# VHH binders against p49116, part 62

Target 1, 238 residues: p49116
Amino acid sequence: EGPLLSDTHVTFKLTMPSPMPEYLNVHYICESASRLLFLSMHWARSIPAFQALGQDCNTSLVRACWNELFTLGLAQCAQVMSLSTILAAIVNHLQNSIQEDKLSGDRIKQVMEHIWKLQEFCNSMAKLDIDGYEYAYLKAIVLFSPDHPGLTSTSQIEKFQEKAQMELQDYVQKTYSEDTYRLARILVRLPALRLMSSNITEELFFTGLIGNVSIDSIIPYILKMETAEYNGQITGAS

## First folded at step 20 (VHH)

Design X14
Fold by OpenDDE, fold request of step 21:
Structure X14 (fold): chain B 238 residues (1-238), chain A 119 residues (1-119)
Amino acid sequence: as target 1 above (238 residues)
Amino acid sequence: QLQLVESGGGLVQAGGSLRLSCTASGNDYAMAWFRQGPGKEREFVASISRSSSYTYYADSVKGRFTISRDNAKNTLYLQMNSLKSEDTAVYYCAADQWGRYRSPNYDYWGKGTRVTVSS
């Protein structure tokens, strides 16, 4: 049996909407986020092990972990996205909502804490200098998580996760042999992903684009999206 | 494609110091210095991670050379102190597109800058 991931799965190139507006409006943010989401989903789809699980299981799996995948994607693409600027813009937009009394104090706190957690997570990943291979394996570990309720083929999922972990371990040992604690240092970041609210993430990044349509509902369509359609979204003018 | 341009090479006396620079067309890379002396194979000198959190040095230059970077300027540096005749070489800047400061294979290379240490 071959490796879970190949070199082709290391590539994770996000193309930002062009041109970048002078002011990062909701549309730009949503478009950027959507592209990242699509990229993340199609990355998952490109993994043979993922394909082997079948369409129903794949959909369920992605529904369970899309927020974590997305968050890892944010961290990985933070530079090209100018994530700090995006988050700042989101905060500014939220301020408008606050002024209009559209949000409760508790909700504001929750949202702001979420933004903080996102920023901190991404900063921590940047400080660790997570490389493209490590990101690929981390995404795989997150993707093939048996921890979510209602999943089918849990034995296979667990197997794939273990394989991802083993490959990551081997990679880190080989590449960073002088840093014996690097693997552990990387893995301890994963729990932070479970603290991220998918609902809040959806609200922050996607409400301006999809309206009342949930990420959960569109995941099957994204997974079935043709490559040409996806490429059109990437190269399309925003 | 990433462009790398080295500068700062020259003639220096043994025991002297020199600072090399490498200007990159981007900053989202792990970077490294290599050198190739006369009649020698290209050898690793030092590497630095994207955030500068991690550095690595060849044993032959530890304690004498310092690798650093300024991401705002897209510039990599190599501060060379206590130079020896053995340090005479063409110094090359290299970059890894995956962000590996211990890259097994750097993707981009500069044309090099010559450092000559006179005894």
Scores: ipSAE 0.889, ipTM 0.950, lowest interface PAE 0.5, mean pLDDT 93
Fold by OpenDDE, look of step 20:
Structure X14 (fold): chain B 238 residues (1-238), chain A 119 residues (1-119)
Amino acid sequence: as target 1 above (238 residues)
Amino acid sequence: QLQLVESGGGLVQAGGSLRLSCTASGNDYAMAWFRQGPGKEREFVASISRSSSYTYYADSVKGRFTISRDNAKNTLYLQMNSLKSEDTAVYYCAADQWGRYRSPNYDYWGKGTRVTVSS
């Protein structure tokens, strides 16, 4: 059997909305996030192993791990997105909500901690200088996680995850042979993804665009979108 | 398409120092220096990761050369100290689009800047 990923799966190019406003408004942030989400989902679709699992299993997998994939995407695209600026803008918007007494003290704390975790994770990935191949494999490892509740074909999913892990190991050993502990340093970052709340991520990045619609509910539609529809979606919102 | 422009080359006496610069049209790349001496094949000199967290040097220049970068200026540097006649070469700046400071194949190359070390 061939490799899980090929060079075609390494490309992960996010196009930002244009023009960038002087003030990052909620719409711009949500649009940027949506583009990243779509890119991440369609990246998953491009993997033959993912396709082989079937539509129901695919949908379940993405529902289970979309927040992790999205977060990896944020880290990977942090520079092109000006993520630090986006997060600062989000904080500023939250401050306005605080002043309006729309959030409880506990909720504010949770949200701010989440933002901190996101920034910290992305900074840590940047410091590790994770390359495009490594990101691809990490995303695959996250995608093909068999330990989510309600999944079917868990044995097959596990096999795909093992393949991703092995290919990453081989890649790192080959590319960074002088850094014996690089693989461990990379993999130890993955648990941080599981500690992040998908609900808070959704609130921060998507509420302004999708309203009361959940990411969970739209995932099946995203996965069924044709490339033309995807392109139209990301450009139409600009 | 990334553009790379080297500068800072020139004539220097053995034991002297020289600082090369490479201006890039972007900064989201792992970057490296290569050199090609007269009648020699192009050889790796040094590389640096996107965040500068990692550097790597050829054995022939280790301890004498320092690679660094300023991402705000989109500029790569090579500080060359204790120069030897063997360091005479055209020095090229290169970039890897995938962010690999240990790239097996760099995607973008400059036109090079000549360094001549006289005895």
Scores: ipSAE 0.869, ipTM 0.940, lowest interface PAE 0.5, mean pLDDT 93
Fold by OpenDDE, fold request of step 21:
Structure X14 (fold): chain B 238 residues (1-238), chain A 119 residues (1-119)
Amino acid sequence: as target 1 above (238 residues)
Amino acid sequence: QLQLVESGGGLVQAGGSLRLSCTASGNDYAMAWFRQGPGKEREFVASISRSSSYTYYADSVKGRFTISRDNAKNTLYLQMNSLKSEDTAVYYCAADQWGRYRSPNYDYWGKGTRVTVSS
């Protein structure tokens, strides 16, 4: 078998809804997030090793790691998304809702902390100047995580993760040979992803679009979506 | 497609200083300076990451040249101090689309600006 990832897997281009409104409304935020989610999942789908696991296992993997994958996507696409602006808008919307809705103080704290963690994570990744190849491998590492409960083919998943890690190591050693600790510096950021709540992420980015429908429930449909259909949505979207 | 335009080249005496600029049509790239002297091959001079967190210099210019960038202005700079005759070259700005400050192959190149150091 060849490498886990190829150069085709490095490309990760997010197209934002156009035009960007003067005021970032919930719809714009949700649409932007949805596009990133779709892009992330279709990226996963484009990996031959992922395809080899079968539909059921694929679905389970994505269900387990979609939040981490999405968060890495946010970091990678932070500039194109104007992520800081989006997060600020989310905070503003939240503040309005807090005044109107009966959210508990604890819940408010959790949500605000989550937003802070997202921003901090993305800032840290930017400061590290993670490149496109490194992002691709990091996404593969989180995708092929065998330590999620309920997964089948865990041995195979573990092998794929190891392969991703090895390829990343080789890449970093080759590209950044003078920075001996770059690999470790990059990998040490991954634990932060596990501390982020998928439920809160879903609430912040997707509640205005999907309503009562969970990301978990729509993942199988996204994975089955035709590439042409996705591309059509991107090009035809206004 | 990213466009790169170098400026700031000219004639300078040995021991003098010169500051080069490269204006880019975007800022989401790792950037670098290269140079090509008379009868020589193009050689690496310096590189800088997107956030400027990382810089790298050729040994021949280390301690004399400083690479920097202003992302708000989409501009890359090369401050050249203590110039020597061997620094005479056409200087090129380059960018890597993947954000690699140690790129094996830069994707975009400027047309260059000439620096001549006289003795």
Scores: ipSAE 0.887, ipTM 0.949, lowest interface PAE 0.5, mean pLDDT 93
Fold by ESMFold2, look of step 20:
Structure X14 (fold): chain B 238 residues (1-238), chain A 119 residues (1-119)
Amino acid sequence: as target 1 above (238 residues)
Amino acid sequence: QLQLVESGGGLVQAGGSLRLSCTASGNDYAMAWFRQGPGKEREFVASISRSSSYTYYADSVKGRFTISRDNAKNTLYLQMNSLKSEDTAVYYCAADQWGRYRSPNYDYWGKGTRVTVSS
């Protein structure tokens, strides 16, 4: 009965830690990434359809898709985050790790390939000039994915995904009426999200902050946080 | 809040060329030019996406005007060629916070720069 998303779900404003250090370091990168993660979880929690699925289903959904939501967030916020600068710094660090033999050659190759795929995805989204409304609907399509193994309520999740797809189609047709191929160009970017490894995302962005605990393990706690604590984590003021 | 300052307006003879600039305090916006002639409503001229991948033009200026941007300088441009007396107007820079290059409503506006085309 009403839209899946409202205008309040279009706003997605990331605030970076201040001041920016003279040299980028693990702690700055991890704090920045943590803010994006909490912003993404706050966004998901604010959706009435998500709330309607119940706590256990919500936890299962977010565990299945958090890396895809995070990656969409990276693309949407790439400029404010200076993501290209962050990734360049990580690449330089990895090349030093090869020289010092601190990681296996296979692991470093795997991580470098992931960084290249992430850069390519973010660049492709920027070239398409995906707008804030389109990002909101793409995130909803990713969030309400019924195809992940182990989910309950998959019929209801599929209904919500279909609603997100219909609303995106209606939005694109109304806003970009002269560009009949825009929806197709946007949708063909989504499969690249399944190529992103949550394990490598954790290593790139979260290892210094969380140690070796997985994001999957903390999802239930993130989803239960009070709004005031949530806002503190998004701005780093907790 | 985003600040937009237009410049480059002036008097030019019909058939001539003029280049407008709009300096912005940021560049993460879809941007557009509008104009308002004497006694007329403000009308759309051209728009450009954040990356410059997409542009859109009013029919009245297609083939004569070119919109462009330099994101390193936070500057939007409008190159106006083959100017006509009908192009006489105050030209405004506008920005959409949601990144829509076909925005139904722009959120930020400059104060305008005057262009006068004489015969």
Scores: ipSAE 0.730, ipTM 0.891, lowest interface PAE 0.9, mean pLDDT 88
Fold by ESMFold2, fold request of step 21:
Structure X14 (fold): chain B 238 residues (1-238), chain A 119 residues (1-119)
Amino acid sequence: as target 1 above (238 residues)
Amino acid sequence: QLQLVESGGGLVQAGGSLRLSCTASGNDYAMAWFRQGPGKEREFVASISRSSSYTYYADSVKGRFTISRDNAKNTLYLQMNSLKSEDTAVYYCAADQWGRYRSPNYDYWGKGTRVTVSS
C-alpha cells in the first residue's frame, strides 16, 4: 500500500517541435498536440496502480478520460506550448472561414464556445498557481474515475481514486498550509473537464492524423507501445 | 534550459537597503533566493510562486526582505531592508520547474551576486 504516485510520475516535460514555423500552421499544432497526448499516455501507463488493473480495464479507463487528461496537460503546459498563440491562430482561421463561407455557422459557434471554455479552464488553473505535483494528483483522480459505464474492477478503481485524493490533500496541506480552502478551490475545477468535447478537441488539435481515425480508436495501440517508441513520439521531429 | 543571472549586489552600510535582481530566460517557474555567507552553508532566503500569490520567508529575514517578480520582464527581485552584518553573503537565484513555491529541490541556479554589509 505505498504511495500511488512517486516523484517519477510528477515529471511531465513537453518539448515543442523545432524549427518553429514563421506562422503557426496545422502541422505544427498537430505535432505539438500529438507530443502532449503521447506524454500523457506514457504518464498514465507508468503508474503501478494503472498497470495492476489489466489491459482491458486500462483501455476502458483511457478511452473514457483521455480528453480530460489532455485538457489538464494543456493547462499544465500552456506557457511552454504558447497555447494562447495557438488558440488565437485557430480563431483567426475560423474567422477567415466565415468570410469565405467555407464552414457552417453552427459548427463555428460550437468550436468557438469550446475554445472559450478551454481558455477559461486554463486561466483558472494558472490563477490558482496549480503546481506540477498537484497536476499529477489531479490527472490521477481523473484517470481512476470509477463512474464510467462498462468498467470492471470499479471497487479497485475507486480505491485508487480515493488514494489519489488523499495524497493530493496531504500535499496541499503540507505545501500550502496557510491557505485553508486551496484543496476545495482545486477540486471544484474538475467538473469543467467533463464539459470538453473529445470530437472538438480532435478537430482543433489532431487534424492531419492518417485516415481521420479518432483518438478513441487508437488508444489500445498507444497503450501497447514500447517506452522507446513513446519517447520518439513525445520528442518527435520538426 | 533556463538561464538565471543575478545583479544588484554591492557594499552597503548596516541598516541600509539594497535591491537584487535576477533576470531569467523564461517565467513559468516558482522562484527563490538562497545565500551563502563566508564559511557557511547555502541557506534558503525567500520564495515566490509563478503568479506571486504565494510567498515564503526564512525567519531570519521575515519583515526585512521582500521577494517579488515581474513576469513581463522575466525578472525576480529581492528588496533587502534593515541590513545586518550577518546578511553578508553571495545571493543565488533559483527556480523550480514544477511551480512549487516551497520546493525541497531547485532545478536551475544562477552564479550569484555578492552582498557585503559593513559595520
Scores: ipSAE 0.545, ipTM 0.805, lowest interface PAE 1.7, mean pLDDT 87

Design X14
Fold by ESMFold2, fold request of step 21:
Structure X14 (fold): chain B 238 residues (1-238), chain A 119 residues (1-119)
Amino acid sequence: as target 1 above (238 residues)
Amino acid sequence: QLQLVESGGGLVQAGGSLRLSCTASGNDYAMAWFRQGPGKEREFVASISRSSSYTYYADSVKGRFTISRDNAKNTLYLQMNSLKSEDTAVYYCAADQWGRYRSPNYDYWGKGTRVTVSS
């Protein structure tokens, strides 16, 4: 009935593992990324429009877009995560893997290109000063994408996406009234998210999670978790 | 939680200049200056986005005050020029945790620094 998102859906607080290690390692990176993933899934599940689609549709929708949501989360939380430091540590490990012949040269090129694209995306979002309200609407636009193959209820999903777009437009025009083209500049960043590879995201951020398990395969279980269990995964307070 | 500490207030002659500083415990915030004059409600002065790409000023201070920030030092500034008696107030530093440079509500506030403009 009311707006697609309320102020409660703007809250997006990432807590980093403590204590921070002297040297970044796979465990710290994977725990940090896991917290962001659970935060993102908890956020999506809290939206009444998302709840209204039903469990099967919800699972299909999140399986289609989780990497885009995760990437938006990386951009939003880049400072608190020290993402630049994490990516630098990953680059160093990749260079060492070349010397030790642990990865193929073709794979390393693919991963380095992805890291560059991720850095450019996050930098572009920072340069635009994307605020937390804008991130919430952008995540909703990405979540309610009707054009993924295999989805049901695509008309309803499209209407929710249109509502998210309208709410973003209204917000930007009110808050950034002196910048006529801000909405356009923001929206043209979204196609870059579809160029991000879920496979490479898993390799970069989730290699310590149960032997390279596909995030796609565990999403149904993540979406069914109780709120207290989510909070334990998000904050490490378990 | 974010800590905000203002400094640089004091007594200044009308027509003079003063620079206020606000040291923060972090820089991932949109920030603003507010002021409260004698017998008046707190009012907006100026605001700035996280990267300084956006600034906004109250009409009463446009052309005389400049907001800026140095994110390497976690410091917000207010350069106040051509000061008038009407600028006498306690000046407060404020921060929006969600990065809105024109925020309807600010989440963190300093304790303020007093500026007195005398003739």
Scores: ipSAE 0.623, ipTM 0.846, lowest interface PAE 1.5, mean pLDDT 88

